VH-VL binders against NAD kinase (nadK). Designs and how they scored, part 105

Target 1, 268 residues: NAD kinase (nadK), of Syntrophomonas wolfei subsp. wolfei (q0aze0)
Amino acid sequence: MKIILVNNRFKENTEKKAQEIAGQLSALNVEVIIDNGLDEPYAGTVDFIMVLGGDGTMLRAARRYGQRAIPVLGVNMGTVGFLSNIEINELAEYLPLILREEYSLEARMMLEVAVFQQQSLLTRVFCLNELLLRSNSPRMLSFALEISGQKLEPYRGDGLIVSTTTGSTAYSLSAGGPIADPQLDAFIVTPVASHIINKRPLVVSPEREISLHLLEEREAIIGIDGQIKMDFGAENRVLIKRAPHPLLMVNLKAKPFFTSIDRSLQRQ

## First folded at step 4 (VH-VL)

Design z21 (framework fv_oberotatug)
Fold by ESMFold2-Fast, scan of step 4:
Structure z21 (fold): chain C 268 residues (1-268), chain A 124 residues (1-124), chain B 107 residues (1-107)
Amino acid sequence: as target 1 above (268 residues)
Amino acid sequence: EVQLVESGGGLVKPGGSLRLSCAASGFTFSDAWMSWVRQAPGKGLEWVGRIKSETDGGTTDYAAPVQGRFTISRDDSKNTLYLQMNSLKTEDTAVYYCTTHPDYWGSYLAFDIWGQGTLVTVSS
Amino acid sequence: DVQMTQSPSSLSASVGDRVTITCRASQSISDYLSWYQQRPGKAPNLLIYAASSLQSGVPSRFSGSGSGTDFTLTISTLQPEDFATYYCQQSYDTPYTFGQGTKVEIK
């Protein structure tokens, strides 16, 4: 059995913890590949992906490996979040179940984001939460939103979020978007606060294609899962589709989504 | 062009205070972890402290010699990093550099961008 | 705290020479080791990160090696612009610590 162990190099001592866990797995005859972000994603065949960290580390793992249809387990290392299934101090208890493949899988939709400059593809990225288009200056953006060829009236404001249902509790929530059952497949299109427009969030079929481009030259950026940033100008266009494969999340322990989010919202 | 420009250095008496600023441009400042590094005349480099991005919690850490006397802060709306220095000692005389390493996925943990430095002299 | 010790503190070399500088950590730091170059009156410049990865724009004559506690910076064919002070630095744990520096002087 071959496992990729993903950790966040930007959190102190996570590399040390990853090495400790890799040693434990090796003692159980598991081959371990450590992904701390310094190298390209491991290109070989693997059986399982274990993510050590919080939601941010899980988002990275989803972008790097989510399209390979390999089971991915989130192991929380101190920060509370929605994407981990077990805590680090529970790993020893659940490890025999992992090695015997005694777990269920939950499929989570992902976005396929393609950014073009004129007619040339600049990048294609997959993500679990969202794409954010935002102004990088005090000036509002003027931009076009098209949904499956339907051209909406121009948007004027600070930006727009195109989110998965998993991403409904991330940036989209902060911008006034709805909370969505992550078992549903849908795009959530949430405007970023504006002084001029009262646009409502949209919930649309995951079979739709969404495109965005600027109508005026402005300093803007595209953000992917809050982790990848790139400049976006009037010569650029972004196309968003449902990714070919969902992220296959490992479920070892019941984690009640609705009671967790309800508790978080009542306290904040 | 990625650039960091320090300012605010000068002559100050022992026990005095001084605030340094570092203006950032050419990169997404709000995503970056920022540090201050100093160098006493004719001596080596010494890390002073750091501040994480807001995405990573916005927390600060300091080297023991400055703990309790120096405070690092940031204003992401102005792309500016600050170092507030209180209870200055002659041993704090140094060129102060601001420096950054990107905190986004696919970069590296090293001080990859440095300012030109600003001289702080603590003497009577 | 992780202590970084560089050797030598200074060396004299001629253009065309091969120069090696070593750095030792007081405990294992994996590959969280960077090398910097500082010319007189200038800010430091990153040369190597993650012990062996060459920073973009840095000439290929610079190379780094090592892991754990022992690290080496090599300049294969010294050029006039390479006469400078070199520092290693660990990013494994705070406080981040630098070696005391190695001054490469013209012979």
Scores: ipSAE 0.000, ipTM 0.422, lowest interface PAE 14.2, mean pLDDT 85

Design z22 (framework fv_oberotatug)
Fold by ESMFold2-Fast, scan of step 4:
Structure z22 (fold): chain C 268 residues (1-268), chain A 124 residues (1-124), chain B 107 residues (1-107)
Amino acid sequence: as target 1 above (268 residues)
Amino acid sequence: EVQLVESGGGLVKPGGSLRLSCAASGFTFSDAWMSWVRQAPGKGLEWVGRIKSETDGGTTDYAAPVQGRFTISRDDSKNTLYLQMNSLKTEDTAVYYCTTFPEYSGSWLAFDIWGQGTLVTVSS
Amino acid sequence: DVQMTQSPSSLSASVGDRVTITCRASQSISDYLSWYQQRPGKAPNLLIYAASSLQSGVPSRFSGSGSGTDFTLTISTLQPEDFATYYCQQSYDTPYTFGQGTKVEIK
């Protein structure tokens, strides 16, 4: 068995903990690759991915490895999160189940994001939560939204979010989007500080293709899962589709989504 | 509008103390890692220290020349970063900048937002 | 500590020139390298992050390249506003360290 341990180099003690866990796994004849985010993703074949950290680390792991259709387990390092399944202090008791493949998988849809300049592809990335288009200046944006070739009336405001159902509790929620059951497959399209009173969040089929471009030259950025930031100008176009593979999240412990989100919202 | 504004600089004698403040606006201060960077007259940039967000542990790190003399703290309710400078030396004379990582961080880190700087002069 | 060495320490150039500045790290820092511009009397401005990514609002004549230990900042067609001091900086490990700076002066 070969496992990738994903951690964040800049989180306190996570690399030390990753090395400790790698030693424990090696003693059980498991080959371990450590990914602390500094290098390119490991290119070889692996059987399992263990993510040590919070939601941010899981989002990076999903972007790097989510399209490989490999089980991914989120192990929380003592902080609250929506994407982890077990706590670090529970790992020892669940490790035998992991090695025996005694767990269920939950499929979470991902976005495929392609950014073009004219007709040239600049970049293609995958993400678990959302793509954010936002103004990078005090000036509002004017931009076009197309859904499967249907051209909507122009949007005016600070930006737009295209989210998965997993991302419905992330930035989309703060912008007024709905809370979605992560077991559903759908895109959620949420305006950010729209100047048009009738611009509501849209919930659309995950088979739709979404296209965005600016109608006026403005300083704007595209944000991916709150981690990747790239410039977006009037010569750019972004194309968003359902990614070819969902992220396969490992369930070792029941995590009640609705009760968890309800408690979180009461305390915010 | 994204902005950092430093204050509290001035003239102080060797061995004295001074507290700098940095007022943040236009971004979620509580999620940001904050640093102080200084620049002596006519010289290059020197990192002074860093404080992490509370969600990332709220820990501080310092450059060797200031370790044990300077303390970085933050008040998230006021969106304000502080640098307490004790046992000041003439070598601490510099413009002190408040700076932070971009709103989107993860696989990379860079100082995206900078204040205008505040001058600290340590002279007898 | 990771030490950053810039070269040259200064250069003289004319408007329209191609300018290259190099930065070397004492150990591998992957792509945790940023470039900053500081105009006289002003605070530094971020130009390049993650070794090669152009910061929003920065003109396309600026570009960065490199990984590991060797990095380059290039200005393809120098403009009057580009006469400034340029710094590289690593964020791979604390203490964060800057290069000594490269002053780009008018001929």
Scores: ipSAE 0.000, ipTM 0.407, lowest interface PAE 15.5, mean pLDDT 85

Design z23 (from o1 with heavy chain D101E L102P G103Y Y104W Y105S S107T S108G G109Y Y110F Y111L E112P; framework fv_oberotatug)
Fold by ESMFold2-Fast, scan of step 4:
Structure z23 (fold): chain C 268 residues (1-268), chain A 125 residues (1-125), chain B 107 residues (1-107)
Amino acid sequence: as target 1 above (268 residues)
Amino acid sequence: EVQLVESGGGLVKPGGSLRLSCAASGFTFSNAWMSWVRQAPGKGLEWVGRIKSKTDGGTTDYAAPVQGRFTISRDDSKNTLYLQMNSLKTEDTAVYYCTTEPYWSDTGYFLPDYWGQGTLVTVSS
Amino acid sequence: DVQMTQSPSSLSASVGDRVTITCRASQSISSYLSWYQQRPGKAPNLLIYAASSLQSGVPSRFSGSGSGTDFTLTISTLQPEDFATYYCQQSYSTPLTFGQGTKVEIK
């Protein structure tokens, strides 16, 4: 058995804990690969991925490994979030279940994002929460949105979010998007500070293809899961599709989505 | 364009105090872990201490020779890093460099290592 | 504290030579090692981070390798601008510690 331990290099506690857990697993004849985010993703065959950290670390793990159809477990290190399933102090209790594969899986859709310059593909990335197009200056953007060949009236405002249902509680929520059941597959298209009357969030089929480009030269950024930033100009175009494979999230204990989000929204 | 500009160095008598400043521009300062590194004349590099980003707890760490005498702080609204140096000793004489630590943020981007040009602190009577 | 020791403390080389500098940690630091170059009268420049990752803008003749306790910086074909002092630094645990430095001198 081979397990990847994903941690945040810059959280001293998580690196030490990853080394400790790796030692315990090695003693049980489990091969361990530590991914602290600095190197390229491990390319070999892997049976399980354990993420030590908060939602940010889980988002990174999903981008690196989410397309491989490997079980991914979020282990929280103290900061409560939406993407972890167990706490670090519970890991010893659940480790035997992990090794015996006694758990259920939740499939979560992901986005495939392709960025072009003219006709040339510049980059292709995957993400769990969202793509954000946003102005990098005080000036509003003017941009075109096309959904499966259907050209909408131009947008004017600070930007646009294209989100998964998992991402409905992230940036999309802050911009006025709906809370979506993560068991549903859908794109949520949420305007950011639109200056055009009646631009509303759209919920569209995950089979749709979404494209964006600027209608005039502006300083803009494409953001992926709040972690990757790319300059975006008038000669660029982005194409968004449902990723080929969902992220397979490990469920070891009940985490009721609706009561969790309701509780979160009532925090100070 | 990334810039780190140190200021505040000079001549101080033993037992005196001095505050160094480092003005940062060209990157998201609030996400950066910032360090001070010093180099005594003709000697090697010595890490003085660091301050983490607010997102990562905003805590400080110090090398033993300066613990209890030096304090590192930051003002994210002014993109400025500080080093308050108290109870200065002759062995604190060095060029002091403001640096970023290369890192991947949980919430942001990769920040490569950047260094200022340094400011000389001389502790002598 | 993690102690970093470099070998050699100094070396003499000619342009075109292959130069190897080693750094040893007193305990395992995984891949949390950076290499810095300092030219006389200048601030240090990062060459390598995470033991083997080349910093953007640094010439490809520089490479790093190693993990755990033993690390190596290699300059495949020494150039005139490479006569400098080189430092390793661990960032695995606080306090961060530098090696004593290796001065690469002209023969």
Scores: ipSAE 0.000, ipTM 0.412, lowest interface PAE 13.3, mean pLDDT 85

Design z3 (framework fv_oberotatug)
Fold by ESMFold2-Fast, scan of step 4:
Structure z3 (fold): chain C 268 residues (1-268), chain A 125 residues (1-125), chain B 107 residues (1-107)
Amino acid sequence: as target 1 above (268 residues)
Amino acid sequence: EVQLVESGGGLVKPGGSLRLSCAASGFTFSNAWMSWVRQAPGKGLEWVGRIKSKTEGGTTDYAAPVQGRFTISRDDSKNTLYLQMNSLKTEDTAVYYCTTDWYYDSSGYLPFDYWGQGTLVTVSS
Amino acid sequence: DVQMTQSPSSLSASVGDRVTITCRASQGISSYLSWYQQRPGKAPNLLIYAASTLQSGVPSRFSGSGSGTDFTLTISTLQPEDFATYYCQQLNSYPYTFGQGTKVEIK
C-alpha cells in the first residue's frame, strides 16, 4: 500500500505529526510519500491520500490530486471545518479500517477553470469550492456572464462567485448564496454586491459551461478557493466547467452535514 | 528550514544609492514571489514592493513613495533578491526586511510568508 | 489604497488574560489578511495568514477570524512572551497595506 500524506510544511506541528504518522505507517509496511506543497505533485500511483490539516489543506490537496480518482481522507489537526472526516486523535482508532479498505466514498464535484488572454490559455486549474471574480478597487465592475452560450444581461457590481455545492457553505454563503446539499451536482452562481437589485443567485446544471469577461477596463482579480489570486482584465476570459472527475472523499465516521451547518450558523 | 538573510545596509548620504541583497534558502527560490517591507525607527511596517516569479512574468510593483527610485530584481541562479535604492532621502531610513509572498508551482499558489531579520539603512547628512 | 485600521492602538493586560485585537479594511479584501507579531528589537513574525490559518510554530492560543472588512486576532490565554506589537496586513490589492499596530503591554 502507498499513501500520500499532504501537509503544510510551514506549520511546524503539522510537519512533525506528518513525520510521526509516516513512521507509524512504514512500521506497518505502508510506503509513504510526504507532500508539503512545495514540490510538484507526486506523479506515481498511490492507493490513498491522507490530508493533515484544516479545510485549506484539503482544498490544496483537491487541486493537486482530486482528478486522479484516489480516496482522500481529511484528518483535522485542531481547526474545525467541513472537509475533514476524523480528528487527529482518532486516527489510531480508524487506521485498521483504512488499511483494510473498509470505508465508504462520497463523490464531490469539482470545477475546471481555464483563464485565457484572447485565444491563449494562461492557466488551467481545478478547485473544490469556487471561482471568485472581484473588483480590486472601489469601482464597480461591469461584466458579461454566459451560460452555455446564452448571454445574460450585463452584471454591474463588485463581482460574482461560481461555486460547487461543496463551496455553497464557503464564500458563496457569505455573499448571500443558498446552502446546498453537497451530494448534489450543480453550479451556484452568486452575485457579489450587485448594483442591480434583480440579480439573484442562480442554481445551474453542472453540464453547462460558464464564461466571464469584463465589459470595460477595470482592476479585477480571479480568486480560486481563496488560495489562488490572478489579475483579470478586459483582455481576459474565464471558462468554467464541471471537472472530469469528482473528488472521492473517504467517509469513516458519520458526519451529519445539515445539523453541522445549522449548529455553525447558530455560532455566528 | 526557510531562511532569508538580508545584507548591504549601512550609512548613506541623501541623494546617494545603496543596493540590498537577500540570500534565500530552504525552498525553490524561483517559485516564490518576493517582497521588501521597511520599518522606520519606532514606526510601523510599510510595504515597499514585490517581484513575481519568472514563470509569472517576473513583474514588479512598488509603493508610491519609492516608485521611480527603487528597483527590485532577482537572480534565481544565486537564490538572491535585490533592492536597488537610488536618490535616497532621510525618510527612507528604516530596517528593510526581505519577505516571501506567494509560492507558485504547477499545483497553484500556496501562501508563503517568511521574513528575514532585516538590515538597517540610515540616510543622514 | 486600502486603509487598515486596528483597534485598540494599545492595551494593558496580565498573563492569563484573553486579548482581542480588531482590524478593519476600508474596502472588501476577502480573506487576504495576515497577522504579525513583533517583539521589541526583533523582526516581525507571521502568526496567521488567510485570515484564520495558523502559521507553523505558532501556539494554538492564537486564532484569527473574519472576512471582507472586519477581522479579529484573539489570544486566548496571554503568556509573558506575547507582550509585543501586533500588525494586520491586507494582501488583496496593491499596494499592500498594514494597520498602524496594536501594542500589548504588561499591566
Scores: ipSAE 0.000, ipTM 0.426, lowest interface PAE 14.1, mean pLDDT 85

Design z4 (framework fv_oberotatug)
Fold by ESMFold2-Fast, scan of step 4:
Structure z4 (fold): chain C 268 residues (1-268), chain A 125 residues (1-125), chain B 107 residues (1-107)
Amino acid sequence: as target 1 above (268 residues)
Amino acid sequence: EVQLVESGGGLVKPGGSLRLSCAASGFTFSNAWMSWVRQAPGKGLEWVGRIKSKTEGGTTDYAAPVQGRFTISRDDSKNTLYLQMNSLKTEDTAVYYCTTGEFWSGYSPYYMDVWGQGTLVTVSS
Amino acid sequence: DVQMTQSPSSLSASVGDRVTITCRASQGISSYLSWYQQRPGKAPNLLIYAASTLQSGVPSRFSGSGSGTDFTLTISTLQPEDFATYYCQQLNSYPYTFGQGTKVEIK
């Protein structure tokens, strides 16, 4: 058995805890690879991925490994979040179940984001929450949105979010998007500070292809899960599709989504 | 089309300095990890060093023979990678290649699949 | 540093031959090993990564195997364009290190 431990070295205690867990697993004849974000992602085959940290660490793990169809377990290190299943102080109780492969899997859709300059592919990235197009200056953007070949009336505003259902509680929520059941597969298209009052969030089939490009030369960026930034100009186009593989999240105990989001919103 | 083009090579005396450039096109340079690899005439490949993307920390690592003398940097606004070579030795004579892996597959690969044509650095005397 | 040693340093072969090249790491590198082909005067080309995964566009006559410290590159039926120098590289730890190369020559 081979397990990847994903942690964030920039957070206090996560490196020390990763080493402790690696030692426990090695004592049980499990080969352990630690990914703290400093090196290239592990290129070999693995049986399981354990993410030690908050939602941000899970987003990085999903980007790095999510397309490999490997079980991924989120282990919370003290802050509440939507992407963890168990707390770190529960890991010892659940470790025998993990090693015996006695757990269920929950599939979470991902986005495939392809950025072009004219006809040339510049980059292709996968993500769990969203792609954000936003202005990188005080000036509003003018941009075109096309859904499966259908051209919508131009958008004017600060930007647009194309989100998975998992991402519905992230940046899309802050921009006025709906809360979606993560068990559903759908794209959520949420405008950011639109100057057109009747531009509403759209919920569309995950089989749709979404494209964006600027209608005027502006300073803009594409943001992916809040972790990758890239410049976006009038010669660029982005194409968004459902990724070939969902992220396979490990479920060791029930975590009620609707009760969790309800309590989170009351705290704000 | 993904392309890397090295420039800046030439003849330099021992103890001198030289700066190599690598112009990148056809991919999002700012997301890519970039490396320099050299090859002395008639010899094998030797990894010189690499620089991570800014989002992955922007840190550099070097092979022992060049540590303290060579500096790798990048200018993402110009899609250009640099190798500043100081205190050059005759042993630094080599063709210098700019390399990167594909970063459009959803993760940084553990391989160097895009190589430039190389630029020759000759340190003579 | 991880030292990479290739065997043989050179070999002579005829078109149609099966050719095997081995690479040994001085310490365990799991499957973080790549194989490259370099023709005279050209930049290296990636053949295989992660010890056994064939790069897109590379002919199926090339294959890789091994893990840990011992690795093999096999060319099942040598073609005229395969006369080149082959390098293994470990990518497990910095500095990344290459083998000394294996030159495949015409018999």
Scores: ipSAE 0.000, ipTM 0.380, lowest interface PAE 16.3, mean pLDDT 84

Design z5 (from z1 with heavy chain F102T L103W E104I W105Q S106L Y108S G110Y M111F V113Y; framework fv_oberotatug)
Fold by ESMFold2-Fast, scan of step 4:
Structure z5 (fold): chain C 268 residues (1-268), chain A 124 residues (1-124), chain B 107 residues (1-107)
Amino acid sequence: as target 1 above (268 residues)
Amino acid sequence: EVQLVESGGGLVKPGGSLRLSCAASGFTFSNAWMSWVRQAPGKGLEWVGRIKSKTEGGTTDYAAPVQGRFTISRDDSKNTLYLQMNSLKTEDTAVYYCTTDTWIQLPSYYFDYWGQGTLVTVSS
Amino acid sequence: DVQMTQSPSSLSASVGDRVTITCRASQGISSYLSWYQQRPGKAPNLLIYAASTLQSGVPSRFSGSGSGTDFTLTISTLQPEDFATYYCQQLNSYPYTFGQGTKVEIK
């Protein structure tokens, strides 16, 4: 069996924990590849991906490996989140099930994001939560949104979020978007502080193609999962599609989404 | 529109050398990973090798049959990809295709654009 | 090296038929699989990437499925322009390897 162990070496001694767990797995005749986020993604075949950390580490793992249809398990190292399934102190209990492949999988849709400068492709990335377009100055953006060839009336405001259903509880929620069952596949398009035209969030088919560009030169940025930032100007265009493959998340124990989000919303 | 135009093919004797060129237009060549794929007459496709963009290190990888004999290079100022072929053998006879992917940040997932190919015949 | 084996190596079909072609990898390649179509005397054209994603401009009668080691290309209703050779390719590891090809011939 080969496992990729994903960690963030600079988060609360997770590098030391990753080495300890790698040693335990090696003692059980499991081949371990450690990915601390600094190098290119491991290109070889593996059977399983174990993510040590919070939601941020899972988002990075999803961008690096989510398109490979490999089971991915989130193991929480401290911060409570929505994307982990077990706690680090439960790992020993669940290791036999992992090694015998006795678990279920939950598919989570991802976004494919392509950023262009005029007609030239600058970058293509995948993400699990969302793309955020936002102003990087006190001035409002004026921008165009097109959905599968349908041009909407221009937007004016601070920005726009295009989210997966998994991302419905992240930035989209903060901007007034709906909470969506992550079992559903859909894009959620949520305006950020629309000023002139009061636009509502849209829930659209994941088969739709979404494009965005600025109508006036402004200081703006594109954000991916809150972790990647890039400048966005009037010469740029972004194209958003459903990614070819969902992230396959491992379920070892029941973690009910709705009671978890309800509890989260009740906290101050 | 994206266009790839190969040139430099022809008849060469065993042990000889040829340099193939691929002129690219319609996309940002400097960002693209580029490959060479060949096809012997009446046979299937065979990957020859690949070169990454300079921003990703500009490194090359080759298939075993050509390792040590062929060299892939690029000139981003001219939007041109090259294949230097040395110590040519009769089994190198094939149509050579230039191909690109538009994948910038991660390893290639597909070859989305292909040239029309250039024929290399290695015969005595 | 990852070996890619297609089945069948050739088949005869009529316009309107449903055609399926399989591709098997000698080791797991996740979803790093593309399908190409090559008409006689022409360069290959990308049909499907990441095992199941249809390339822009490719007719909806083409579909792909599978992951790991077993993959399938399906043409739901064969058209005259579909008589061609089809290749699968893995892009999971170097060297990138192609299947031997499946020739779809007129019956």
Scores: ipSAE 0.000, ipTM 0.383, lowest interface PAE 16.2, mean pLDDT 84

Design z6 (framework fv_oberotatug)
Fold by ESMFold2-Fast, scan of step 4:
Structure z6 (fold): chain C 268 residues (1-268), chain A 125 residues (1-125), chain B 107 residues (1-107)
Amino acid sequence: as target 1 above (268 residues)
Amino acid sequence: EVQLVESGGGLVKPGGSLRLSCAASGFTFSNAWMSWVRQAPGKGLEWVGRIKSKTEGGTTDYAAPVQGRFTISRDDSKNTLYLQMNSLKTEDTAVYYCTTYDFLTGWEPHAFDIWGQGTLVTVSS
Amino acid sequence: DVQMTQSPSSLSASVGDRVTITCRASQGISSYLSWYQQRPGKAPNLLIYAASTLQSGVPSRFSGSGSGTDFTLTISTLQPEDFATYYCQQLNSYPYTFGQGTKVEIK
C-alpha cells in the first residue's frame, strides 16, 4: 500500500506530526510519500491520500490529486472545517479500517477552469469550491455571462462566483448564495455585490458550460478556491465545466452536514 | 459624530513589529471599505492598503513597498480596523491614517471621505 | 502603476487670486480622481470626487474638471484659509496613487 500524506508546510506542528504518522505507517509496511506543497505533485501510482490539516489543505490536495480517482481522507488538526472526516486524535482508532479498505466513498464534483487569451489556452486548473471573478480595483466590472451558448444580459458589479455544491458553504454563502446538499451535482452562480438588484443566484445543471469575459478593460482577477490568483483582462475569457472526475472523499464516520450548517447560521 | 481614531504608534527598531488600531464610530463600520494611508515627515501621501467589507469578500490589497510585511484585518464586532506591521524598515517612518470610502454615487467608491487624525510610527535605531 | 504628476509643485498667490493646479495620470483613469486639501499638522480633507463633484460643505470657489489623463483644480477667489497643500488621487486601479502635492503659499 502506498499513501500520500499531504500537510501544510506553514503550520507549526503539521510537519512533525506528518513525520510521526509516516513512521507509524512504515512500521505497518505502508510506503509513505510526504507532500508538503513545495514540490511537484507525486507522479506515481498511490492507493490512498491522507490530508493532515484544515479545509485549506484539503482544497490544495483536491487540486493536486482530485482528478486521479484516489480515496482522500481529511484528518483535522485543530481547525474547524467542513472537509475533514476525522480528528487527529481519532486516527489510531480508524487506521485499521483504512488499511483494510473498510470505508465508504462520497463523490464530490469539481470544476475544470480554462483561461484563454483569445484562442490560446493560458492555463487549466481544477478546483473543489469555486471560481471567483472579482474586481481588483474600486471600479465595478461589466462582464458577460454565457451558459451553454445562452447569452445573459450583461452583469455589472464586483464580480461573480461559480461554485460547486461543496463550495456552497464557502465564498458563495458569504455572497448570498444558497446552501446546497454536497451530494447533489450542480453549479451555483452567485453575483458579488451586483449593481443590478434583480440579479439572483442561479442553480444550473453540472452538464452546462459557463463562460465569462469582461465587456470593458478593468483590473480583475480570477480566484480559485481562495488560494490561487490570476490576472484577468478584457483580452481573456474563462470557460468553466464539470471536471472529468469527482474527488473521492473517505467517510469513516457520519458527519452531520445539515445540523452543522444550521448551528453556524444561528450565530450572530 | 462620525470619527476614526488611530492608536498604537510609537518608536520601534528596524526589524521590529507594531500593531495599529483604528476605532470607528458614527457609521455602519461593517459595510465600509477601509484603507490605511501614510505620510513620511515632510513628504506626500502614500496608500498602504485596503480591506473590503465582509459581505464583499473581506479581501485585502497592498501597495508594493509593504506587500508581505503588513497585514490589514478588521473586527466588525468591535468596529475596529487593524494594521499589523512586521519587519519594519526606516522608510516605514510616517504618520499612518485610517480612512474610509465614500459611496456618495452608489456602492462604487470615489474618494476617501473620512480620515482619522493619524498616529506616528518612527522606525529608528 | 498609474503615476500621478502635479504641477506646479508650489505656487505663491494673494488673497483674491484665481489659482489653478493640474494633475496628469500616466494612463487613462476616466473620472476616478479626487482632490484633497491638507493644512499643516492636519489630516487631509476631501474637496472634490469623481473629478468634478464638490464634496458637501466645501465652498463653491473650489471646482474640478477633466477626464481621462488631464485634470485641474481651480480656486476662483483665494481666501486666507486656502493656503495649504493640495493632492490629487486616482481610484481607478490598484495601487491607489497620489500626486506629489502642490503647496499654495501666500505672496
Scores: ipSAE 0.000, ipTM 0.362, lowest interface PAE 21.7, mean pLDDT 84

